# VHH binders against o75319, part 194

Target 1, 181 residues: o75319
Amino acid sequence: GNHIPERWKDYLPVGQRMPGTRFIAFKVPLQKSFEKKLAPEECFSPLDLFNKIREQNEELGLIIDLTYTQRYYKPEDLPETVPYLKIFTVGHQVPDDETIFKFKHAVNGFLKENKDNDKLIGVHCTHGLNRTGYLICRYLIDVEGVRPDDAIELFNRCRGHCLERQNYIEDLQNGPIRKNW
Below, E stands for the ipSAE of ESMFold2; O stands for the ipSAE of OpenDDE; V2 stands for 0.75 times the mean of E and O plus 0.25 times the DockQ between their complexes.

## First folded at step 15 (VHH)

Design S9 (framework vhh_4orz_3; at its last look DockQ between E and O 0.02; V2 from the best seeds 0.00; counts 0 for: pae O 7.3 > 2, grease 24.6 > 24.2, placed apart)
Fold by ESMFold2, look of step 15:
Formats: C-alpha cells, sequence, structure tokens
Structure S9 (fold): chain B 181 residues (1-181), chain A 120 residues (1-120)
C-alpha cells in the first residue's frame, strides 16, 4: 500500500479565494487507492476538491500541481474541462529560478486567457502550504508588487494555516530580486 | 552513490518500436519504486509510467496500451517497451527512483536520459 503523507490530515483541505487575486490553495487530493487508511470524513479526493470549490461559489480554471511525484492522483481523475499543469517543485529548499519562472509563466498565461471570466487558479503541493505559499507569494511580490509581509499574511489567512518553513519565509522577506521573464 | 543510466534510445519511424533500459546501482533496487518520465523539446517534463517494488504498474493515458514498464530485480534494471510510436513520443526519456522522503512521495534520483526520435 499507499502511505498517507505525514501530517496531511492536520491541514484544512481547501482554503479560501485570496481577495484581489485569482488564487486558491489546497492540499493534495488523494485518489481512491489511498482511502483505505482514512475515515470517511478524512477523505479528500479530486471529486471532493471540486465539490468544495463549488460550495464556495467558485470555479477552477487551472490546477497547478507542485508535487515531486505522480502518486497522489492523475490528471484523468479531474474533470476533462479543467486544465492541469505539473511543475515538479523540489521540497525543503527554496524553489530554483527555473521553477519560479515556470510558475509565473503559467499564471500569466492563465490570466491572459481568462481575462473575461472569474475562474480561479488552484495551486497545491503535498500540504498546500510551504511550496504553494512560497510560489504564490513570490508571484504577488515580484509581479504584482505586493509587500512581502502583506503577501504572506494574505496567504496564511486565506489558506487557514501559516507558512512553516523559515528558509521560505526568509527568502520572501529578504531574498534576491527575481526576474519576471 | 546512486546511479541510473538509461540506454536503448534512437531514431525510429512512426509505428515502430523501441525498448529502453535503465541500469540501477548504488542502492537496494528491489526496495524502490521506479518511473519513466520524458521531456520533449520546449516542453515540460512529464510522467510516463511507474512500477512499484511489488511490481504494480501505472501509465499516463497518452501511452497506455502502447508502452509496457517492467523490472528485473536480479539485473537491477527497469525497462520500457514502446510500441506504435508516434512523432509526439519524441523526447528525452528519464529513469527516476521514487522514495518516501520526509513523509511524502518524491523522485529523488534521475538518470541523464536517452533520446528517442520518432520520424514521420
Amino acid sequence: as target 1 above (181 residues)
Amino acid sequence: EVQLVESGGGLVQAGGSLRLFCAASGFTFSSYDMAWLRQAPGKRREWVAEITSGGETDYADSVKDRFTISRDNAKNTVSLQMNSLKPEDTAIYFCARESWDYGEYYFDYWGQGTQVTVSS
């Protein structure tokens, strides 16, 4: 069997839309093969994700998967009308410039293609917190000009959990300027 | 030192077949899940297939029924049989090891890749 990611049960499945942005963050959905070790109320499948988004009166227009694996679910587990984008993002280290560029490019492409609707970009890593929070905040800081502490506060509040890894927080607050191209 | 070395790539006509090999060393091969991924020119790296230490397999829809992943624990190899090849399969193919690292699944080692080119 499949292992449930450590501490995954400790996190709210889905956050709230971040006001003034097109982002919503969540933890990785788990396909049915993981559910043997979960109580029914602990389950959070790809289908559950979409139900929870609909309950918020929102709609996903893109899912960006930041995990460094394909074990948790496959794009085929999602409605075929929702674009899926995998960006393999190394954990435990501040994402490299190539990863940051890929994320910014994906977000900018989505915003251009979806300028006439209100669909959201769903972003997740394993827990929907550290890598997810870092890349969302990096985008807001570098592209939208948001102050680092304001970006972090907005993410933490809307995710429902605070960014935990100090190296990520320090890089957002004090790290090098990143190019947007 | 963990090493993964791919081989068997080359030029092939559409509709043809190739068999890729990944030679693994420096770890207890039979204990690890293994995967094949690929990267086409100008595209992002994508997952193709995986095989668990117990021999269970899974595939991306784009290659299902055309590709077969297998492993030989006595020879420490992972293979990818690729049939009915299409120009869209043109890519560098990478072998990867998957670990349970810090409480999550994670591709922790990659080979250097082998080029597959499918001509029309």
Scores: ipSAE 0.524, ipTM 0.790, lowest interface PAE 2.1, mean pLDDT 92
Fold by OpenDDE, look of step 15:
Structure S9 (fold): chain B 181 residues (1-181), chain A 120 residues (1-120)
Amino acid sequence: as target 1 above (181 residues)
Amino acid sequence: EVQLVESGGGLVQAGGSLRLFCAASGFTFSSYDMAWLRQAPGKRREWVAEITSGGETDYADSVKDRFTISRDNAKNTVSLQMNSLKPEDTAIYFCARESWDYGEYYFDYWGQGTQVTVSS
């Protein structure tokens, strides 16, 4: 059967909108089959995600799923009005240039098509922290020209958890700028 | 008729151990995933552990490294070894059969349960 991801319960389900951006990060929502293994207060389904976003007076316009599996929830569990994009991203290692490019392209496409609204780009991996934080920060640094330490601090503050992996942090702080197109 | 009968519960002091048993009948036992659930007074029934037909195991965080689930397909039994018991482990423990439908797991049968009481 399906297993609850390790340490999944340790992370806040949804972060806060990153001021000055359209980004919000969250941990992976789990489909109903996982609820049998969770206490009621631990449950975080796709429906719960949208409820929590609404509680923040925000609206999701796009979901980018960075997990390297399809076992946690189905796109059909999401409202039809919210596009879903899967970018399979391997954990623990710095995303490759192709992955970074795909992420940037998706974000830029969304912003181009959503200039008339303030809908959010929701990004998640398993914990919504390391892979998620890296790619969001990489975008802010490479595309928006944000200072690396500022990008990292902003993400950490808004997510409610700090990036954990040193290789990600090091690459953001000292790594080269990646191709934007 | 599907039947699950739990046994082995009782009163034990904190730090003690118990071993629960579940005798299954009325179905092809070896083909099903099995689980233990528990329900404390005034609380929601919660999942404790599961063992697949293939022998894979999983545990709730609250019991991980303290409890061990196992099965004997020749005897149609599933067991729960509970070590380092805590007062918060006090509950009625249920043996349950897992089923799969439309991409979701659920419990379709469980026994009457066995009472486990851990005193301080």
Scores: ipSAE 0.020, ipTM 0.284, lowest interface PAE 7.3, mean pLDDT 92
ESMFold2 (binder alone), look of step 15: mean pLDDT 87; pTM 0.867

Design T1 (framework vhh_etentamig_d1; at its last fold request DockQ between E and O 0.91; V2 from the best seeds 0.82)
Fold by ESMFold2, look of step 15:
Structure T1 (fold): chain B 181 residues (1-181), chain A 120 residues (1-120)
Amino acid sequence: as target 1 above (181 residues)
Amino acid sequence: EVQLLESGGGLVQPGGSLRLSCAASGFTFDDYAMSWVRQAPGKGPEWVSLISGYGESTYYADSVKGRFTISRDNSKNTLYLQMNSLRAEDTAVYYCARYEDTDYSPFDYRGQGTLVTVSS
């Protein structure tokens, strides 16, 4: 059903733009049917997402949805002008090479197509933390050459919460750089 | 109420095949990714496989890749696991589980399980 995801209420809805990048991270917005289980101040709908982004004087140009479920909201709940991409990302495990490649391809395509504006790539999983942080950091490390600890610190600071899943953190810090030949 | 009912388990010789089924009711089946989880005696649960709501994506544990195939028929609200080339190590109770896509509890409901025994 429309049960609130475990600990979803514990996280800030939207982070801040990561300086020097086009990324902003957030937790999954929940469609209106979930609001019966939420206090008004706890609500975070697709519309609330866009309002909060605008409050930061930013604009979304792409949403990358990393969840492995379809129950939280439908793409139809988003404004027509914002592209949406679903990348089914299994939680609890370091994302596989195909998932990492799909994420990098989407980001690179967006940057090429949007070089003449400053729109952001919004990335979320359920909590906007572990899968989201991993893939953003993986991109920054592999494509932009950012040092692992610097990428993680930047993500944590801008998201407002620290990456929690140790296997993700260990892979970012000590795992192989993924190159696409 | 959410119900998941597994069937198709039994005794099979090494190298044999079985097909497990899970009849789902009490929820919108295609909204949820579904999983098979197994538990051998004295061991913790092991994640075997996962399939997205419309079958767009699948996942398999390394121990079963190439031998097991997860599938679903949303018109029948049924999840399947085709198990080929069975080994003694596959002996376990197999549970149908509804995937909860959070960082904390990967599954929110599971069935009673069906026993698969691989033995000569």
Scores: ipSAE 0.685, ipTM 0.857, lowest interface PAE 1.2, mean pLDDT 92
Fold by OpenDDE, fold request of step 17:
Structure T1 (fold): chain B 181 residues (1-181), chain A 120 residues (1-120)
Amino acid sequence: as target 1 above (181 residues)
Amino acid sequence: EVQLLESGGGLVQPGGSLRLSCAASGFTFDDYAMSWVRQAPGKGPEWVSLISGYGESTYYADSVKGRFTISRDNSKNTLYLQMNSLRAEDTAVYYCARYEDTDYSPFDYRGQGTLVTVSS
């Protein structure tokens, strides 16, 4: 059967919208096949994701999936009205420049095409924390000119969990700005 | 029970080539990204390469880029590592590992390994 990723249960399923941005982070939703290994209150499906977003009076306009696996859920499990983008992102190490660029490009494209609404960019990795937090913060720092510590603090506060990986934090705080094109 | 069995290791001269295989069983193979990890004598493990479930994406350590190629045949539940232009520093035990996409342990299972020795 499907294996629940380590410590997946320890993280809040959905964060809060980051003020001043269109970002919201969440942990990976799990398809129905995982439910047999979860208590009912631990379940977090693609459907649950959208319900929780609605409970916050928000609407998703894009989902960016940073996981390196496709076993968690299928894009077909999502509403057809919400575009899905996969950006394979290796864990543990700082995302490479190409990955960073892909993320920035996707975000910028979305913002350009969605100026007339307030739909959110949902971003997730497995836990919706480290890879997710890094790329969101990298965007805020490189593109929006936000101070690294401010970006990290904002993400942590809104996600309800703090970035854990020191190499990510160090790169955000002291690493070079990455190209935006 | 999850099982990973590596093969193809051996002695090769510098500049030579070798192809490793990993036979997987006990799980849905294409649901998981798979990886090669190596450990040289007296050194810690090094993440060599990673491939996604359907081969859409691959990752290589800088030390092997341009020389190694990771691939998989899901119909055979087999992972491969083509190693070209081998160097002495490539000498290590090579492990096939199932990638657990988490920020904790990157791998939840690995094989017993196969020894690759590059020497003149």
Scores: ipSAE 0.902, ipTM 0.942, lowest interface PAE 0.5, mean pLDDT 96
ESMFold2 (binder alone), look of step 15: mean pLDDT 82; pTM 0.826
OpenDDE, look of step 15: ipSAE 0.881; ipTM 0.930
ESMFold2, look of step 16: ipSAE 0.643; ipTM 0.842
ESMFold2 (binder alone), look of step 16: mean pLDDT 81; pTM 0.825
OpenDDE, look of step 16: ipSAE 0.875; ipTM 0.926
ESMFold2, fold request of step 17: ipSAE 0.671, 0.653, 0.620; ipTM 0.855, 0.844, 0.830
ESMFold2 (binder alone), fold request of step 17: mean pLDDT 82, 82, 83; pTM 0.837, 0.832, 0.844
OpenDDE, fold request of step 17: ipSAE 0.901, 0.902; ipTM 0.941, 0.942

Design T10 (framework vhh_etentamig_d1; at its last look DockQ between E and O 0.87; V2 from the best seeds 0.76)
Fold by ESMFold2, look of step 15:
Parts: sequence; structure tokens; C-alpha cells
Structure T10 (fold): chain B 181 residues (1-181), chain A 120 residues (1-120)
Amino acid sequence: as target 1 above (181 residues)
Amino acid sequence: EVQLLESGGGLVQPGGSLRLSCAASGFTFDDYSMSWVRQAPGKGPEWVSLISGYGESTYYADSVKGRFTISRDNSKNTLYLQMNSLRAEDTAVYYCARYEDTDYSPFDYRGQGTLVTVSS
């Protein structure tokens, strides 16, 4: 039922703000029911997420949840003042055009509404790495014109872990630029 | 014990319809996204469709879009696949699978499967 996601313990909970962007990436926080399977130092709850962001002197203005499940935490575990957006993103494959469009639309809407502050978009999937890194990089490449290798390097450095799935990396490096925003 | 029992397969003419069912037990059904996977004779597995825990989102392989509809009834712990406009190429064993939301191992359990044969 509440088994810890495969490899979840292997990843840093929260990355660093990506310079020149409004993004910060993290792995999925886990609600209390998972904690009996975790040592205290392994716990990473929704509250822990917010505390870690505050420790970096940052503030979340939007959380984009890319998981294709609802078993990890409930949106009501988040502060009422932080918007939450679920974009069901199928893992194991490069996200489809509908998913990419939804992500770009959400980011562009956030930037427009938050142009007068410095709040961050928090993005996570289960591990905060492959789906998260892909969509952030896809946005930077397609919308901001960042070179693929520069986007990937920036994400990897700030997340603290390298993108792992080769199909995602290949699509970012060699795939078409998507004009679907 | 996690248990997934498929039913509803059979022989059908091209252009016909079938509805597959999958009875789930041994886990909290609505916590999990659920999927259909098929395997044609002599072929590798193909991911057919996926549905989120409360049906908020669905995914379909290009080969079945517009013809197949995934659904679920959480009160009955049952997953469904409505298959319309069936073609010979849809002939396969269809498996109900529990989705694991990672980039690495997309399914952690699947059933024994139910055979769908589309032929004249």
C-alpha cells in the first residue's frame, strides 16, 4: 500500500533555485503514513518541504505536481496560500504534447501573475529528476531559447543529481523544438 | 495478496466491440493508477491505456486512440476497457496492471490476462 517509491531514498529532497529562472525541483514529499518505513533522517513531508525552502531564503508561489498518482500526499497538506497544480504526467516515456503544453501554460501564467515578486515554481515528480528535469528543460529550450546542453547542465547542477533516462536526454538534445505554447 | 483478475475476452468480428473487466483485491484500489497492457502472439508487450486513481486523467497508445476507453468503478474495485471498432491487429492477451508512478518500473503487478481474438 504505502511502500516507499523505488529509489526515493537515494535522492536529495530539495534542489537549489536554478539561477536565471524561477524553478526549484524536489522529490515528492510523503505524507505521515509513510514515515513508519523511514528513519527520522529519511523523512521528507510536505511540512519539511516548506521548511527547507524557507531555509534557502526562498518562497514558493506555485507547486506543479507531475506524479500520475495521488497516494503520496494530499493537496490539503499544503498551505492555502500556495497554489497547487496537478499535471498527470506518464512516467517511463517522454511526456506527450498535451502534457508539455499544460506545463508551459502553467509556467507562463505564473510568470505573468508574479512578475512583481521573486517567488518560485516548485516542480516535482516522484524523484524530482527525470520528468521534472525534462519539462523544466523543455520549457527553457522551447520558450527561453536555452541550448539543450546548457539547460540540462543547469538542471543537473541545481537538482544535485543528473538526469538519468536516456530517452529524455536524447529528446531534449536532438528532438524537435515544440511550438505548442 | 495483490490480485488482478481479467475477464471479458473472446472472439469478435472486425468492427465489433468488447468490454474487458479487471477485478482488483489486496490493496487500496483508488490509491493506484491502473493500466491495460497487451501482448500479441510472438510480439513484445504494448502499453494500451492508463487511468488515474479517480479517473481525472487517461492515457492511450496512438494505436487505440478514439476506439478504446479506459474507465474504473472504485466502489466495485474494478477496471474496465471498452474496445470498439476492433481490428485484426488488436488480437492479443490483455493484462490488467497496477501502475507504479516512476520512470523506471511502470508496473509492479499484472494479472493472468484475457484473450481477445479479432477475426472473420
Scores: ipSAE 0.563, ipTM 0.804, lowest interface PAE 1.6, mean pLDDT 91
Fold by OpenDDE, look of step 15:
Structure T10 (fold): chain B 181 residues (1-181), chain A 120 residues (1-120)
Amino acid sequence: as target 1 above (181 residues)
Amino acid sequence: EVQLLESGGGLVQPGGSLRLSCAASGFTFDDYSMSWVRQAPGKGPEWVSLISGYGESTYYADSVKGRFTISRDNSKNTLYLQMNSLRAEDTAVYYCARYEDTDYSPFDYRGQGTLVTVSS
């Protein structure tokens, strides 16, 4: 059966909007089949995600799922009004150029199509931290010209947890800028 | 009980090919991404390849790209690794592993492994 991802419960379910951006990071919501293994207060479903976003007076315009599994929830569990994009992203290692490009392209496309609103780009991996943080920061650095340390600090502060993986941090701080095309 | 059983290992000459299989049981196979990991003598484990639950996505280590192909048959609960153009440095015990998509442990279960020896 479905088991709760390791240390999933240790992370805040939803972060805060990153000021000056359209990004918000969160941990993976879990479909109903996981609820039997969770205390009620630990549950975080796709529905809960949207409720929490609403509580922040925000609205999701896009969900980017970076997990490399499909067992957590189904796109059908989401409202039809919010597009869902899957970008299979391997954990533990710095995302490759193709993955980075896919992410940037998705974000840029969203921003182009949503100039008339303030809807958010929700990004998550399993914990909504390392892969999520890397790609968001990579975008801010490469596309928006943000200083690496500023991007990392902003993400950490808004997510409520700090990037943990040194290879990600090192690549963001000292690695090359990735092509935006 | 989750079980992963590898097979197909053996002795092969450089440039040769092998196909590894992993029989999975004790869980819903197609719900999980699956991976191959190898460990050479005196070396740490190396992530070789990863495949998503329905095979929509695959990943390969740089060391095996273009030579190895991961696949799965969900109707048979079986994971495969086609290894072509084998090199001496591919010598290792190859493990089938169930992928846990976390930043802490990439795998929650693995088999006993099958030995692949590439030698002239």
Scores: ipSAE 0.888, ipTM 0.934, lowest interface PAE 0.5, mean pLDDT 96
ESMFold2 (binder alone), look of step 15: mean pLDDT 82; pTM 0.829

Design T11 (framework vhh_etentamig_d1; at its last look DockQ between E and O 0.46; V2 from the best seeds 0.00; counts 0 for: pae E 5.8 > 2)
Fold by OpenDDE, look of step 15:
Structure T11 (fold): chain B 181 residues (1-181), chain A 118 residues (1-118)
Amino acid sequence: as target 1 above (181 residues)
Amino acid sequence: EVQLLESGGGLVQPGGSLRLSCAASGFTFDDYAMSWVRQAPGKGPEWVSVITGYGDSTYYADSVKGRFTISRDNSKNTLYLQMNSLRAEDTAVYYCARYEDWGSFDYRGQGTLVTVSS
């Protein structure tokens, strides 16, 4: 059934915009069928996501979904005006070069097409932390030339939670730069 | 009650092939990603392969890429693992597991033993 992902309640629903970037991270919003298993204050739907973003005086321009399932919500639950991209990403494994490239390509494409606005790239996995943080940091490191520790610190601060997976952290800090094309 | 029942394990020579099956019941099968996990003697468990609910994506450990193929038949509530070019290091108990998106499982079968030996 529609069981709540483990530890999902433990994480802030939405982070803050990462200064100097167009990124914002959040945990997965859950469709209405999950609400019966949640207290009202625990609910976080696709609608709630957009409301919280607006409360920050921001606007989403793209949602990148990294979850390896389709049971959490449907793209149809999102406004038609916001493009949705699925990049299936398994948990706790350092993403492969193809996955990293897909993410970078999507981000670069968005930035190219959205030079005239300040809309955000919303990125989420289940908890909006490890997979999400890795790929965002990987982009900042490989494409923007940010120091690994600075990227990680920036993400952690803005998400309100720290990356937890050591293999991700190690790869970001000491791993090779991945190709950008 | 969720049930996962593996079958198809056995003794095979190096270079041989086996096809594992997992019969699932007690839940909506296509709502969940499914996985194979193996545990060799004296070693910890290892993710082998994962497949999304509708088969839109598959994942393989580097150690089995190009040799193993995960698939599913949602009309039969069955998960499969085709294992080709088997090696001695593939010897393990293979478990069928219902995959949790962040890289875990909430249910696992009893396992089926695969022994690769000359």
Scores: ipSAE 0.836, ipTM 0.911, lowest interface PAE 0.6, mean pLDDT 96
Fold by ESMFold2, look of step 15:
Structure T11 (fold): chain B 181 residues (1-181), chain A 118 residues (1-118)
Amino acid sequence: as target 1 above (181 residues)
Amino acid sequence: EVQLLESGGGLVQPGGSLRLSCAASGFTFDDYAMSWVRQAPGKGPEWVSVITGYGDSTYYADSVKGRFTISRDNSKNTLYLQMNSLRAEDTAVYYCARYEDWGSFDYRGQGTLVTVSS
């Protein structure tokens, strides 16, 4: 089905670039078939995503999709010039070490290949909040040495919504530093 | 209406093999990741495996890695679990489940019983 994800309308479509990083977070864009259930001002399609990024004077160089489903949009709906990567996460659980490693590997690979430009890594799950915020913060903590509270505060401010899942927040604040390899 | 129907369970000896099937209907099968979940008698549910909508990636619980293989045939709307090198601790009811990314599983089948004993 093409039912609108629960509470999807309650979240800002796209955040702001996180200063000092190459990250921008957003909620899942919805292909045209969902728009019958949306008011015009509520629509947020793949095209709308790219328009909003351009309005910020930014350019996406990679999209990391953290959802398990392919019903929201198809990679074919994205410009072929923007690489797309799906990293599967379990929605209720802190991502396992292999998932965290895949995310770190993808980010590090992108940064190496894009060291001579300023393109952004777009990261989304369904709402662009809990899974997205966890993995971005985990990267900043483990790879860039950012303090947990600072990473969370930066994400919350730039996304425009606070992380909500207590188990994710607790793991970021009190859990072990994960290996980067 | 979403329907999931598991089959292929039965009694096997340790070291044996079984192949489970799940026939899916009532939704666009290839739009959804699909999962196997098992529940041993008197225990809580245990996630076993997940496969992406197009079948391009698979994930397994540590307890079954190397012994179980999840697959799907989207032209037949069917999910499979090949279980090899079965052990007594694999005894459980196995459920086919449709994964929804904001919840664990939004639909599951009736289950098929797998019993591994001498």
Scores: ipSAE 0.075, ipTM 0.468, lowest interface PAE 5.8, mean pLDDT 87
ESMFold2 (binder alone), look of step 15: mean pLDDT 82; pTM 0.830

Design T12 (framework vhh_etentamig_d1; at its last look DockQ between E and O 0.76; V2 from the best seeds 0.71)
Fold by OpenDDE, look of step 15:
Structure T12 (fold): chain B 181 residues (1-181), chain A 120 residues (1-120)
Amino acid sequence: as target 1 above (181 residues)
Amino acid sequence: EVQLLESGGGLVQPGGSLRLSCAASGFTFDDYAMSWVRQAPGKGPEWVSLISGYGESTYYADSVKGRFTISRDNSKNTLYLQMNSLRAEDTAVYYCARYEDTDYGPFDYRGQGTLVTVSS
């Protein structure tokens, strides 16, 4: 499957580290089979991801893949040194409590195991924006006690794109705190 | 050309069961998550269920949880929806839809649909 996701080209490939956090968001890298449908400058492979991260003087310590498909790339396309975690996350709707918990658990586990370094948690969905932004913000709000508007602003600024889905924004701003256990 | 063809719809009594099928062609079936969407008369489309490419994950709308089961046979390029304990409110045209994994639309292709009528 080498069909380019709709609007995938419209988004910056990689955001910036979110200050005060270990998070960085990016759009989904695409395996080689997609390259024939892309201009060279549009290509964004798993290798390109790591190169761009290095250009920011950062290092990925974990990749959380929120996509609901596995057609974009394979875990084998990633360096063996970087753990890969798949959390199937449905688009269009606010993630359920189970999904939120899985994400929080993964992040907390990483932070616990990586206290001695400054490696980043890379998070992506298809565009690295709505699902990605929601879950990162949800974590900051629920676990770190960040004000919802501050979390959203921070994510938007660092990602270089703003959350688009109103239901996500509304849930972050006015929704209930989700259980952390 | 992408084609999705639903079958299995019909008239059933409350509490009854139906099994819908969707024959897919024109694309690599197992590369895509597949979904069922339904539209009742006078209502907007509703997501019913979603299944990942290799069936690792499934999603159900709250309204059908515990009653419906989505599955797929990738060797046959076929999507299924087992509907049990059917209710009047399940009456709708059911569409097989190829899930484009984005937050901007539920699907990029859907079939013509099959009518499910639940009535005593």
Scores: ipSAE 0.855, ipTM 0.917, lowest interface PAE 0.6, mean pLDDT 95
Fold by ESMFold2, look of step 15:
Structure T12 (fold): chain B 181 residues (1-181), chain A 120 residues (1-120)
Amino acid sequence: as target 1 above (181 residues)
Amino acid sequence: EVQLLESGGGLVQPGGSLRLSCAASGFTFDDYAMSWVRQAPGKGPEWVSLISGYGESTYYADSVKGRFTISRDNSKNTLYLQMNSLRAEDTAVYYCARYEDTDYGPFDYRGQGTLVTVSS
């Protein structure tokens, strides 16, 4: 059960706040039971996540968990003051319209409720890269009117790693704008 | 040790129905999404269906939508696939698989499979 996800060690734990947005992306934090298989410098727990966000002089106001599994950590491992939302997002394929709608709805609700502060929306899948990058970029393109290549460049730079899956990149660049805001 | 044991396969006529079962052991069943994967003779594996740990979300390949239903009973550590309106194209070995939620390999364990043959 508590095996380290393939290539999880290869990715920076937490990206940088994406300028002009309320987003920050990171890889999935791993609960303490995983640490038996990690060197101390490789650990990235829920507590480590919040310490790293604080080191950037930022604060999370929402965590959106895009994973399709429950083995990495439990919501109870997070501070009670930070809302948590799970959006089950199937990997390896472009997220469907229902998933995209749930993400947009969550982001829009957060922005409305947090218009008077500067808290961030933390978004992760397993690696904080492909599903995370796709949904953040889909939001920026469909809701904020950002050009696809500009959204992708911004995400890649701030995450510190480039989107890897061709089907996601192709859908962002060449697929239809989704009108389900 | 993770173990997945499929059952319920067999020979069925086109238009018929079968229900597959998968008994799981050796892990906390409800922590994991579970999947059915099939492999027809001479073809690569095809992802058929997926269900989240508590059944909150499901996925189906387009080829089976509306005909197949994935379900699970966490009290029995058992995964199911109800297959209706079967077609010759559904002939395959069906594997129960534990979903690994990464971009680099969606399944970390699978069973030995159960054969479904749809033939007149």
Scores: ipSAE 0.536, ipTM 0.791, lowest interface PAE 1.8, mean pLDDT 91
ESMFold2 (binder alone), look of step 15: mean pLDDT 82; pTM 0.835

